# Designs tried in a protein design chat: VHH binders against Phosphatase IMPL1, chloroplastic (IMPL1). Part 21

Target 1, 311 residues: Phosphatase IMPL1, chloroplastic (IMPL1), of Arabidopsis thaliana (Mouse-ear cress) (q94f00)
Amino acid sequence: VLSEVSDQTRYPRIGAKTTGTISPAHLLEVVELAAKTGAEVVMEAVNKPRNITYKGLSDLVTDTDKASEAAILEVVKKNFSDHLILGEEGGIIGDSSSDYLWCIDPLDGTTNFAHGYPSFAVSVGVLYRGNPAAASVVEFVGGPMCWNTRTFSATAGGGALCNGQKIHVSKTDAVERALLITGFGYEHDDAWSTNMELFKEFTDVSRGVRRLGAAAVDMCHVALGIAESYWEYRLKPWDMAAGVLIVEEAGGAVTRMDGGKFSVFDRSVLVSNGVLHPKLLERIAPATENLKSKGIDFSLWFKPEDYHTEL
Below, E stands for the ipSAE of ESMFold2; O stands for the ipSAE of OpenDDE; V2 stands for 0.75 times the mean of E and O plus 0.25 times the DockQ between their complexes.

## First folded at step 10 (VHH; framework vhh_7w1s_2)

Design g03 (from f02 with S27T T96S; at its last look DockQ between E and O 0.52; V2 from the best seeds 0.00; counts 0 for: pae O 9.6 > 2)
Fold by ESMFold2, look of step 10:
Structure g03 (fold): chain B 311 residues (1-311), chain A 115 residues (1-115)
Amino acid sequence: as target 1 above (311 residues)
Amino acid sequence: QLQLVESGGGLVQAGGSMRLSCAASGTIFSYAMGWHRQAPGKQRELVAKISGGDTAYDDSVKGRFTISRDNTKNTVYLQMNSLKVEDTAVYYCAASTYRGWYDYWGQGTQVTVSS
């Protein structure tokens, strides 16, 4: 009988239970506008010359990053003057008593942007009391001679969309048929070395592992169903806040790489189409526990001290 | 854009203590902050690093040096205890984002430890 069937939900949801006093529709509208406005700045820069001095290229990246951030901040402040904002360049801005924290990455995939390699994005997520409430990622695709964008969005409980169309993770149920994605930091520490071993091992048993270079893009590709999983150590809140909600709202699973309940302030993330999540954790979780046994700190990171959460 | 200014260096006897300060022209909350040193004829080397509250130290200074920061003053400190003659160097404050596109450096402050 139905009462004897176990609940097969394996992983706690990470999205907010409510969007608070701001309706889901209103929050979605603003988060999309913020991400699209930042992306307009980035689009103005995608065809600027790259065969220049390294200093000139660094200035192009820096100027674009800062201009995108400024554009995003203007949208958020105009619509919600009392909200708290966490940005990579500006740090903590706004009212520390706010339940809403905006995590912005004005240019995810800066090396790809610098090279004109078509895998970078603008990523904007807003948390309600520590949990993702709404998100938008504007992905750049095509590349030189052919630049275009597509917009991913989600609200907690509202599903995930790409260009206004509902999206879902893939139904792939075997690792040997999966396309996987990971990323690597520039520091060659123990986490980096561990992930090189994971990369090698999963390359042997799957359809391949990509290292594409933009965390928000990677997660959106899982949500779209064109890849089955993404994992990475040592990301920051602005790298993850939007993408994780979009994956979850597309029907995917989100955890830490040790399998524990994910918080945007955690230092590891595994997202997947859900059905593969336990299989991926069979290898990934022990590797992560080994890092913890060596004293690698996986406690919360970059959480503002005064920001109230329900974590 | 971010400007870093070190202070607090000078002459100190071996076994003594000294505190270096690094004042930043803007917020340091999101940066990985570090102290580096360069002895005469040597390469610049990382001494201590702080990011998000995590600290790391070169083996040669563990237990003797402490890095800390005050986000309200946008200032990073290096407390140096049990100083050795080998600690003599120019000490530089540095700030980076994890993306590798931004490295900001101070002008350095001389620390001289005499026997």
Scores: ipSAE 0.217, ipTM 0.652, lowest interface PAE 5.8, mean pLDDT 90
Fold by OpenDDE, look of step 10:
Structure g03 (fold): chain B 311 residues (1-311), chain A 115 residues (1-115)
Amino acid sequence: as target 1 above (311 residues)
Amino acid sequence: QLQLVESGGGLVQAGGSMRLSCAASGTIFSYAMGWHRQAPGKQRELVAKISGGDTAYDDSVKGRFTISRDNTKNTVYLQMNSLKVEDTAVYYCAASTYRGWYDYWGQGTQVTVSS
């Protein structure tokens, strides 16, 4: 199935044009191994009894996050000791002079994990000079007593895979027939309010808007073609680095929510099947511009100092 | 587990200034950090928070308190100026994983503002 090429004239590709001195295959191998290793840690934890106390639950989440990240880091460091790492829990590790930056979310969807609600993932992406080069997301599916995983992976220019099979975004060309996804941060500010309005509006005109609670999963669902779009404000690089590459390599489009060129260091993201991207932006872009006009910060964030980028 | 240790509290006269520090045992850049306070007989309340460089303050301290962070030192600060007797409380440092609640708490530091 020939994937419909995204309108490259309208939306520039975000994937790395090159992987430097390391082959794409090698990067993919390590990123998949890293994500898998983290996922194994999470799988062990997901079957553990959960404390009913707030503190107990928090500890379980934290311990799982840290253990997963540690496992991922070990894989990355073993293979690439000189690479820079940006982990959700561990922060910045390594030499900023490296062209390679690993963005790691050891447990995306911690609330879901805490409750045993299906829809969380381990997300590992690697950037070359700021552009995604390879990615792997291990999604946890099913639920209590029936946990399973689904693995997404991609290399820039190499296509997107799910469980080793090539995947593609949907061809849905009408918002009225689309299933959309969005997410919300914990800060109830203007951006949150704006997104709530978008949620309401798109709920009215689409087949529905899901709020699943895991950005990496959401993006992978778009890449898989079971959803048409996902957008969210104020995600972190480790939330997005893998998912955006997977979407793009599945034939989808990735931009900022104002329609501009996306960087993993941006504070907004819109991914879609490509076909619907213009229609979605008709509403999302003005809303985002309005936030900017109000002085809401959309500058790049969480970019390591001295990390060289070709954005 | 992230351990948080507050310091810098003590006795200060009304109108004075004080700077609180919160030292974390690990990196804090991935956390939203907050300062809370609890006065005797009152509920704990959020005073100031910082997330990705964005700051927010309770109305009672706006213009007087400033929250900041140094990720290289794994430390969060609360600069308190123009202190009032009403600011007397135990001040707590807290860290959140952006899930809407704070996961880690310090033991607190006493701030006493005398008239």
Scores: ipSAE 0.008, ipTM 0.334, lowest interface PAE 9.6, mean pLDDT 91
ESMFold2 (binder alone), look of step 10: mean pLDDT 87; pTM 0.890

Design g04 (from f02 with S51D G52S; at its last look DockQ between E and O 0.61; V2 from the best seeds 0.00; counts 0 for: pae E 8.8 > 2, grease 24.4 > 24.2)
Fold by OpenDDE, look of step 10:
Structure g04 (fold): chain B 311 residues (1-311), chain A 115 residues (1-115)
Amino acid sequence: as target 1 above (311 residues)
Amino acid sequence: QLQLVESGGGLVQAGGSMRLSCAASGSIFSYAMGWHRQAPGKQRELVAKIDSGDTAYDDSVKGRFTISRDNTKNTVYLQMNSLKVEDTAVYYCAATTYRGWYDYWGQGTQVTVSS
């Protein structure tokens, strides 16, 4: 078992210090079941014919997203009827008085799914008072005629697993030897432009920067050690809640792109193997600060009102 | 399933103002909301969108139209000022989960600007 290489001395932990009255094992069990249940819905849909029309593809994606989320919600509600839920499709469901908030992306990487391109996932995370407590991501791998899944899971302080096996971030300590990952939103604004510049710059100095199209998958790849870092602007809580915990529990580092303490409600994220985190921030942080100086909003977003947090 | 219902359309004189509302059947918290319009014989076009408070406008309506949202009411608004005859169209409310296309559409509301 490789020792965890973390940069905990430099960056605060984001995982929940406690899971309250519910055991970590129980939370993990439910998040895994929820993600699995959603993934089963997606698996049924992944082999359906792709219509050549734009509307046909849109409908397939929408229907799959809704069905997956409904399946996930059923699992969560069955086990924890009083918990708060933040789903991509359903929005906020439940009572904000709950300390537990489930962040659900029933289909991360919808464009990839629509095209049958292998890089999408079901992502389920649960927060305790705003901090990730447990997470599961079911990644779809392979492609047409050979679809399969890979399951990532973590509890705060419990380590990260892939298919039930302990995983760790890489020990790569040089950017020039690193494979990096980034993502882009659909809005071509200043943040997009800035990230494009970062993409270019890091492409020049690393072994490459991938653009895979699914944030949860990207983070899990970092946790698995097959990539050294991932960063992106303007992700939503349901995109990040599971992946960031999995990375951290795999020994990686998680921050905002300005180097600050990360919350799932932030508008930027940088995850890495920990070792490279400072080097990456040398470029990423100034670029992010520049955006801030231009008046780009980096305040917390998609945080439910009245939800109690200890951030 | 999210149903969207537009209201507030009608006839208005050029230079006038109109406020459109779009009521959703459920939470719009996780959605980016947009107003589109389609004039006769033209393609549907995005007029304005709002994503967690961030707004964007088509150049033709910048400075005249304002999109806003009230998550507590599950409603998105389009305040239209200094209306022009060329603003005449059916206006549609839409919601997206950030996939690059809109997932839900309203039935549309007619806006007619007379000279």
Scores: ipSAE 0.020, ipTM 0.469, lowest interface PAE 3.8, mean pLDDT 91
Fold by ESMFold2, look of step 10:
Structure g04 (fold): chain B 311 residues (1-311), chain A 115 residues (1-115)
Amino acid sequence: as target 1 above (311 residues)
Amino acid sequence: QLQLVESGGGLVQAGGSMRLSCAASGSIFSYAMGWHRQAPGKQRELVAKIDSGDTAYDDSVKGRFTISRDNTKNTVYLQMNSLKVEDTAVYYCAATTYRGWYDYWGQGTQVTVSS
């Protein structure tokens, strides 16, 4: 049969099969508290003046980033003294024999934060043996004179919530009707150039592609159903760990950009409402395979060497 | 705050080899690390960089220089082979955050290649 429609919307789950000895409810409670505590630091800083020198802006960003991370670390250490932590500033902290690894992004979207552009967040994910077990993202919305937050949360198998209300990805089933999101890093390598071509191509065939500047926010927008997909090369584990679980628990799909099974330590991510995933991969996967053939390294990175995983 | 200290520089004959080290005061795990150099009267230029195993080199040193890192020792290395007089410069170690908002720099180490 030459003209068959196939169902390619199901992909391997990336969330943990179990939360181990710590209940899903307990992990969720702590991950939400950690993210909210970091967000309190960030909220104090969003109300500070922005019409200052570049040096003053850089100091504001770095001080806020470090203070948010410190606040998050204190919550995690108080509740779980032996857990392993991977933070953007502090690196690897804690007991490498722990099955639990906390991936912390204390300020996702730092350029947006510096400008007061309302797309940034605090993102906290906890892995059990390498797979996301619980997550929370506190998103900043509104902008100058109107700042507010909303809190996304998920546990593996427990669904996704925004401000306590269950959320689900969209049901959009055609790329022509989709709102898409991507991002670009500062390194202008072949992966960056390939993604500029993907950006151009998808802009032509969809309702638009946004480049908003905060990976965790972008993934939460997919989970909320207000966008259909997000992809990006070369993100770090702390950028992705929370958002990917939230998308999956909202009924979405998560893969690498080559279509393979995603790990938080991978160098690419594609999330979507699921229905569109195979159609997006028809263009994205070959582009990613071409990068591999050019020698671009997509092996795991930032995985702590002694951290036990089931990857 | 991260502090970087370079060592291993000095005088070497053309065609010789030298290994530079950059010791960090804390974890370098989450940083992109690099070596830059500045010859007298010239601009500082990137020589080599490494981000979690991904390496890149200036064309003038490809095949002769190798950057590596040891996260356990919080140290970055530059192995310099087949040295030329034109490689004479002060070599600086640098650490860049993923987000590009700030960099840390060492004070530099002199490399002098004599004919």
Scores: ipSAE 0.011, ipTM 0.521, lowest interface PAE 8.8, mean pLDDT 89
ESMFold2 (binder alone), look of step 10: mean pLDDT 87; pTM 0.892

Design g05 (from f02 with G100N Y102L; at its last look DockQ between E and O 0.56; V2 from the best seeds 0.00; counts 0 for: pae E 6.0 > 2, grease 24.5 > 24.2)
Fold by OpenDDE, look of step 10:
Structure g05 (fold): chain B 311 residues (1-311), chain A 115 residues (1-115)
Amino acid sequence: as target 1 above (311 residues)
Amino acid sequence: QLQLVESGGGLVQAGGSMRLSCAASGSIFSYAMGWHRQAPGKQRELVAKISGGDTAYDDSVKGRFTISRDNTKNTVYLQMNSLKVEDTAVYYCAATTYRNWLDYWGQGTQVTVSS
């Protein structure tokens, strides 16, 4: 299946043009190993009994997050001791002079994990000068008594893989035939309200809008071709770094929700199969612009200080 | 593992000001930071929270308290102005994930506001 070339004329690619002194294959190897190692920790935890108390559940989530991240960090540091790391739990670690920044979400979809609801993942991406160079996402699928994993990976320019097989976005060219995905943050601000309206509107005109609760998973589903699009406000770099590369390398499109060039440090993301991207932006972009006009901050965030980028 | 250590508490007269600090053992960059308080015989309650650059306050402290953070120092602050006797409590620093899971707590610092 010939990968449909993303409309690069309309949407600039976000993947790194080069991986510097480290080969793409080596980056991929380490990012896959790192994600796998984290996922092994999560797999051990997912079968543990859930405490009925809020504190007990919180502790399980926290402990799992920390243990997963620690395992991932060990892999990264063992291979690349001088690289910069941005982890959800550990924050910024390493030398900001490095061209490489690892973005790590050791457990994306913590609420789902806590409840044993399928749809969470370990997400590891590495940037070269701010652009995604390699990525791996280990998705947890199934559910209680039947947990399994599905591994997504990509290198910039190398295509996207699921369990070692090449994957591609769907060719669906009508919103009416599309299954869409979105997410919501916990802050009930103007962006949340706007996205709720978008959710309502797209629910009306599509085959449905899912709210799965794990950004990395959502993006991988788009890359896999089982969904046509995903969008969300206020995601963090560690939520997006891996997924956006996987989507792009699967032939999809990645932009900000205003249609602008995407950076992992942006506060909005829209990914799609490419074909539907313009149609989605017809509604999403004006809504996003409206937020900007109201003074909502869409500046880059969670970018480490002094980290050199070629965005 | 992130350790949080509060400081700056003590005795202050009503109408006075106090600044609390919470020093973390590591980077707080990826955490939402918050101040909670527990008065005698009452439940612990959220006082102020800072997530990225966004701040939220309990209604009882709005306009009087200001939460801020310095990521370079791995420290979060609570500036408390116009203190009231009812503000008397043990104040706790907390670091949470952006998924609203409580990850780490400080040991707490006593704030006593006298009439």
Scores: ipSAE 0.165, ipTM 0.629, lowest interface PAE 2.6, mean pLDDT 92
Fold by ESMFold2, look of step 10:
Parts: structure tokens; C-alpha cells; sequence
Structure g05 (fold): chain B 311 residues (1-311), chain A 115 residues (1-115)
């Protein structure tokens, strides 16, 4: 009974307690369709030439990204005409009084997509009153001459799936045997410098730290059990909303990098297989507290002003 | 394409103030917005940026310049106080998305500070 009680109290769950008036099955169906529809747009583009002018490459990325977003929005609006949407490209769209907020990244890992490097995804998460309720990520794998996809999904309380099969985080219980993942933004500020030091230190004590370049993919790899943890500062809601639910529903842990209760509007995230979470926080949390002592702002970020939450 | 149009530049005496505006043709909520400047014979340099309410400034303008935005008007502002002759430059509004793949730029507005 101790294990059950310990599991319930170890880290607060971040997923919604209910999907509101829309059933979990219906919400899952739409979020999966939205992500897959966006991914069809991206799949059409994966074999187009990349060794071209910079403007030509930039146009390919921006055209693909916008077309993927448009495809995703059409699915969401057809099924839920009044839901609020937060997208990387279009910003805030829809009814601000809605309990449902869709956080959409139509092409997570744009640099990787531009280079044909096989770590990018379409990521769609929907929040109910600020908490993730359903999620889908369509990951691109294989690379040139071998492109394929796999689809991750979850509903709050419904577990996590990859291609229809239940998935679970790894059971690795020692950092020295762990494969870790992190990412870096383009702003070379104090948070960036701190994470460079964390990267350096963790490469000394683990099996390695990957910098793959797509946050949603990184979190899905933790949920799948092929990596043990992922952390990053300064992500936006569309980078995180889907992946965090998928990790939690796969049995993992999700917090801020200071160890506090996570929301998708926070400016840091640490996900892990759970058992390693306290060990990772022993180094990560003090580093994050030092950033706060230097005046780095960790208040909520990119939250729509009128979107009501139970956070 | 997101279009950016700067306004508010002109001639001002050293020690004076000026406010630049940048009107966007669409939503700027999800973008990192910035002001850059290019003085005669110099390379363009970042002056100030704002993303999600976070601001950052070049050391040469800290305490004198303030970047802000109004998402309902899709407009970014640069309030410039205590102007110096070395602040003379063409000021450009910029929006960044796609992990620095393509910046959208305005055509620039001239600011001239005279002694």
C-alpha cells in the first residue's frame, strides 16, 4: 500500500481532472486527427531539396509550417468552432471564454526539418482550464530515403500510446546508466549559460546528454522509455503542452526545473521516468534557484490574458 | 507575410526624448519583437527585444530606452529618453519566428540626435 500512497504523493499530477463537456474519447479523436492532418502536410515536404538558396530553404520551412498550421486549425475549428487556439504562427485565435485552449506547434524542430535531420514533429495539445486534457505528437523518423512517422497520444487519466500500443517510461534507477536530453534556445542569456553548465556536468555522470532539437520529440522519447529525462528553460506552451501529458500518462514525472508544480505557461520543464526525478533535481533545482536570485523572471509566460484556468 | 512599418523618427536635441512605433500587419503575440539600429558606417545592432513580456537591452541603452508592446493594436514601441549623439541611426523593427529562420524587418526610420 506504501507504493500506491507514495506514487500518489510524489509529484503533483499536471493533467486535467476532467475533459469537461467533451468526452475523453472524442477529444482524443480530434487531437489525433489534427496532429495527423498537419503531419500529412509535413510528409509531403520531407523529400524536397534542401541544398538550395537560403531564401528557397526558408520559404520551404515557412510554407510547410503555415500549411501544417492551417490544416490543424481546420480540423479543430470544424469540430469545435468556439475553442481558443494558441499557435506559434497565428498567435491567439478563437473564443477567449472557452475552457479549452489548443496549443499547437505545426512543426516542432524547424532547423532539423530544414536539414532533413530526423527529429521533428507535429505537436497538438488541448488544455481544459489550464491543464492538459488530451495530446498527440506525430514524430518523423528515419531521415532521407527512409522517412516514416509514429504517433503518440494521451488523454488525462487514459494512459499514453504510441501507434496504438500502451507505452511506459523506463525503469532505469541510476543517473550513470541514463540517457538524458536537453535543449537550448537562441538567446545566450543567464538561463542559456546555466544550461550549458548543466549539460557539461551531466555528460560527465550519465551515458550521455542529447541535444536533439525538438522538445515534443524529446518528451515522447522519455515517455517511450528510450531516454530517462528531458529538461529545458524558456519553452513556450505550444512546445510543451502535448509532450508533458504524454510523459505523465506513460508513468513519468513532470515538474518545473525548480521542482515546483508545472503548468504549460511556466518557463522551465523537467520530465523524467520518475524514479530519477529527485536525483536530477539535486543539481537542476539549485541551478534554477540561482537564476531566480539573479533576477531571471520565471512568472507565467505566453498565457492568454482572458483564458481562465484552475492553475 | 508579416509586414512591419516604423514611424516616429526624426530630429531631436541631445538629452531629448522620442518614441518609435512599429505597426504589424498581423498578430505579434507569439513573436520575439525587437528594435535594431544601424549607424552610418556601422553594422546593424540589436537595441532592445521583447518576447512574452520579457525585455532585454543593449548595455549602451539600458535605463534610457524602454521597449513595450500592445497586442490588441499589434504594435511595438521604443521609448528613447536621454538621447545622445551616438544614438543617431536608422532604427528597424524586427520580428523573429522559426528559430531564427527568417526575420521580418521594417524599412527603418531615421533618428538624428544633434548637439
Amino acid sequence: as target 1 above (311 residues)
Amino acid sequence: QLQLVESGGGLVQAGGSMRLSCAASGSIFSYAMGWHRQAPGKQRELVAKISGGDTAYDDSVKGRFTISRDNTKNTVYLQMNSLKVEDTAVYYCAATTYRNWLDYWGQGTQVTVSS
Scores: ipSAE 0.205, ipTM 0.643, lowest interface PAE 6.0, mean pLDDT 90
ESMFold2 (binder alone), look of step 10: mean pLDDT 88; pTM 0.898

Design g06 (from f02 with A56R; at its last look DockQ between E and O 0.62; V2 from the best seeds 0.00; counts 0 for: pae E 5.3 > 2)
Fold by OpenDDE, look of step 10:
Structure g06 (fold): chain B 311 residues (1-311), chain A 115 residues (1-115)
Amino acid sequence: as target 1 above (311 residues)
Amino acid sequence: QLQLVESGGGLVQAGGSMRLSCAASGSIFSYAMGWHRQAPGKQRELVAKISGGDTRYDDSVKGRFTISRDNTKNTVYLQMNSLKVEDTAVYYCAATTYRGWYDYWGQGTQVTVSS
């Protein structure tokens, strides 16, 4: 049993301290079911013939996203009709008076999905007053002719699981021995350029930096211990809510890219195995601060109005 | 499925102002919203985009056009000031989930700027 090495002494925990009136086990059950249900929809679609036209691919992706989200929503609403939902496709659904906010990405890694390239996922997280309480990510692995899934799950304080087995971040304590992951959005702005520089720099000093194209997958890989870190600018709550909890519960560290306390509503995220977190921040934090100095907005975004948070 | 319906187009004199609205059938909270335009014989082009609170404009409309959104009304706006004849086009509202393409399009509204 690998001892959980967390950098909890240096970075505040992001997981919910309580789940309110709903038990953690019940939340976990529903998030797992929701993610699984969405993943079943995606699995049906992944084997469909791909239209070679741009429009054909875009339609397939859009339709799959919508269908997956609808399936997930049905599960959530059936169990918790009064909860607030933030979905990538459906936006905000429900009453903001709820302490619970579900963050749903029905298909993370749409480009990969479109091409049949592995590394996409269904991501479902639930927040209690703004803090992740439970999470499930169903990763699609393999590829054409051999698609399979791997399921990650976590509850705040309950540890992280992969296919029902407890997982832990790596113990790698040197950047030169680390495999790192990053992502890029579609907007080629200053944040993109800065991250490209970080990509170059870390490529030079590590065993490599992967660009996989699915934030939820990337974080789960860190939680699984097969990568040491992941960072990215301008992710949305539904991209991060599940993955960050899974990483933290696997013994990893989660912060903003400036080293500050992370919220799912932040515009930057850095996750790591904990041990490497300070070393990574030595470079990442100054770069992020530089963006701030240039007037780039790092305020909270995509937070539903009137949603009560204890961040 | 998100349906988008543009309104507010019409005829306006050069130097005038016009406000376009795009009403969505559902929540636009999670979407980046964009206004595109297509002039006769030209390709469709992005005019303005709003992601959360971040706005971007084509150089041709900077300082003249303002994109805004009201999430409570599921509506996106394009305030067009100091209109020019070259602004004449069909204007389209579009929504994207931050992908390399827009997921939903309106039918468009004609904007004609006369000299």
Scores: ipSAE 0.507, ipTM 0.798, lowest interface PAE 1.1, mean pLDDT 93
Fold by ESMFold2, look of step 10:
Structure g06 (fold): chain B 311 residues (1-311), chain A 115 residues (1-115)
Amino acid sequence: as target 1 above (311 residues)
Amino acid sequence: QLQLVESGGGLVQAGGSMRLSCAASGSIFSYAMGWHRQAPGKQRELVAKISGGDTRYDDSVKGRFTISRDNTKNTVYLQMNSLKVEDTAVYYCAATTYRGWYDYWGQGTQVTVSS
């Protein structure tokens, strides 16, 4: 049966309608500087020894993560002293009356970083009244003997860029020709089990499904058009805030895995090149509804209580 | 460098109640917080976990134990009702990041349930 669903208007946009009192260019400049500054900390660490004790490796990950977050915080506070910040280590910092909330992942893909596997990033997104307004992700590529970075950025309504060049999602219109990506959290609950089944099923019908290990990187690859979709349950706001805006500004679609309107405080995300979104949801949405019937909680989480949103 | 200190343990009669507290030296907002227990000669097992308001319980305590947190006091609680002799153990508070690369543990508090 032929669907009447229109193209670009089928799914509500998730990006902010305005950047408020701060111009898009200014907000972009600071978000890029923050992500770059965090990435400089991570770059210093990529060549440190990994053939060491597990405690030594854990300390390397912990020290790098904290130092990257501290560097990012310094940039944000220096430019916007009263903005609210949500960081993985420091929790909620700043003025809860601020319309701006910075969601910071100072090292996305920590297992990959620990092993020297070249798929990890620094991810910085800033929300305006709950909606992504600007984003930057600095992706690490190459690996041992060949480390390099590339920088993704976006502002709401301003398009998405990689190293200053405009990017766009792919035009692939059949799942059989699609390269898909997913990820798994550390909690092996019903959501994890459901996603294992989705992983298996999609490997049967697509060009392949990757489990690369860094959510921000995965979403940037969709925005670049080198992969067609990414989904995952139970990500946190700092994992998603930047990547989702970058995908949307590259022309992609962003929803919850039940097909509903996405917010960064949701517990599921599906991003795609847009064209494939309805076909992906045909399998993913029922699986997600089944989790709800089993009592899995999909209500908003990690939203600062006093932070004003228009969600 | 997050430090966790448990309190509230002791001796209690079967059928009774007890509340454990875990005070943290810093923010716990972004952590998954949990209670584990270890009975003599047994392996440490997860009892309850809370992350972002989402709670999970071992089947042996479901309906009897309640985990909660107060982020303003950086404190996690375990309310234990309808206690059984088999609940006797050292109870440990734990904090992990959601990446699982580092865990912080308390020193433990003894809970002894007598018939």
Scores: ipSAE 0.260, ipTM 0.668, lowest interface PAE 5.3, mean pLDDT 90
ESMFold2 (binder alone), look of step 10: mean pLDDT 88; pTM 0.897

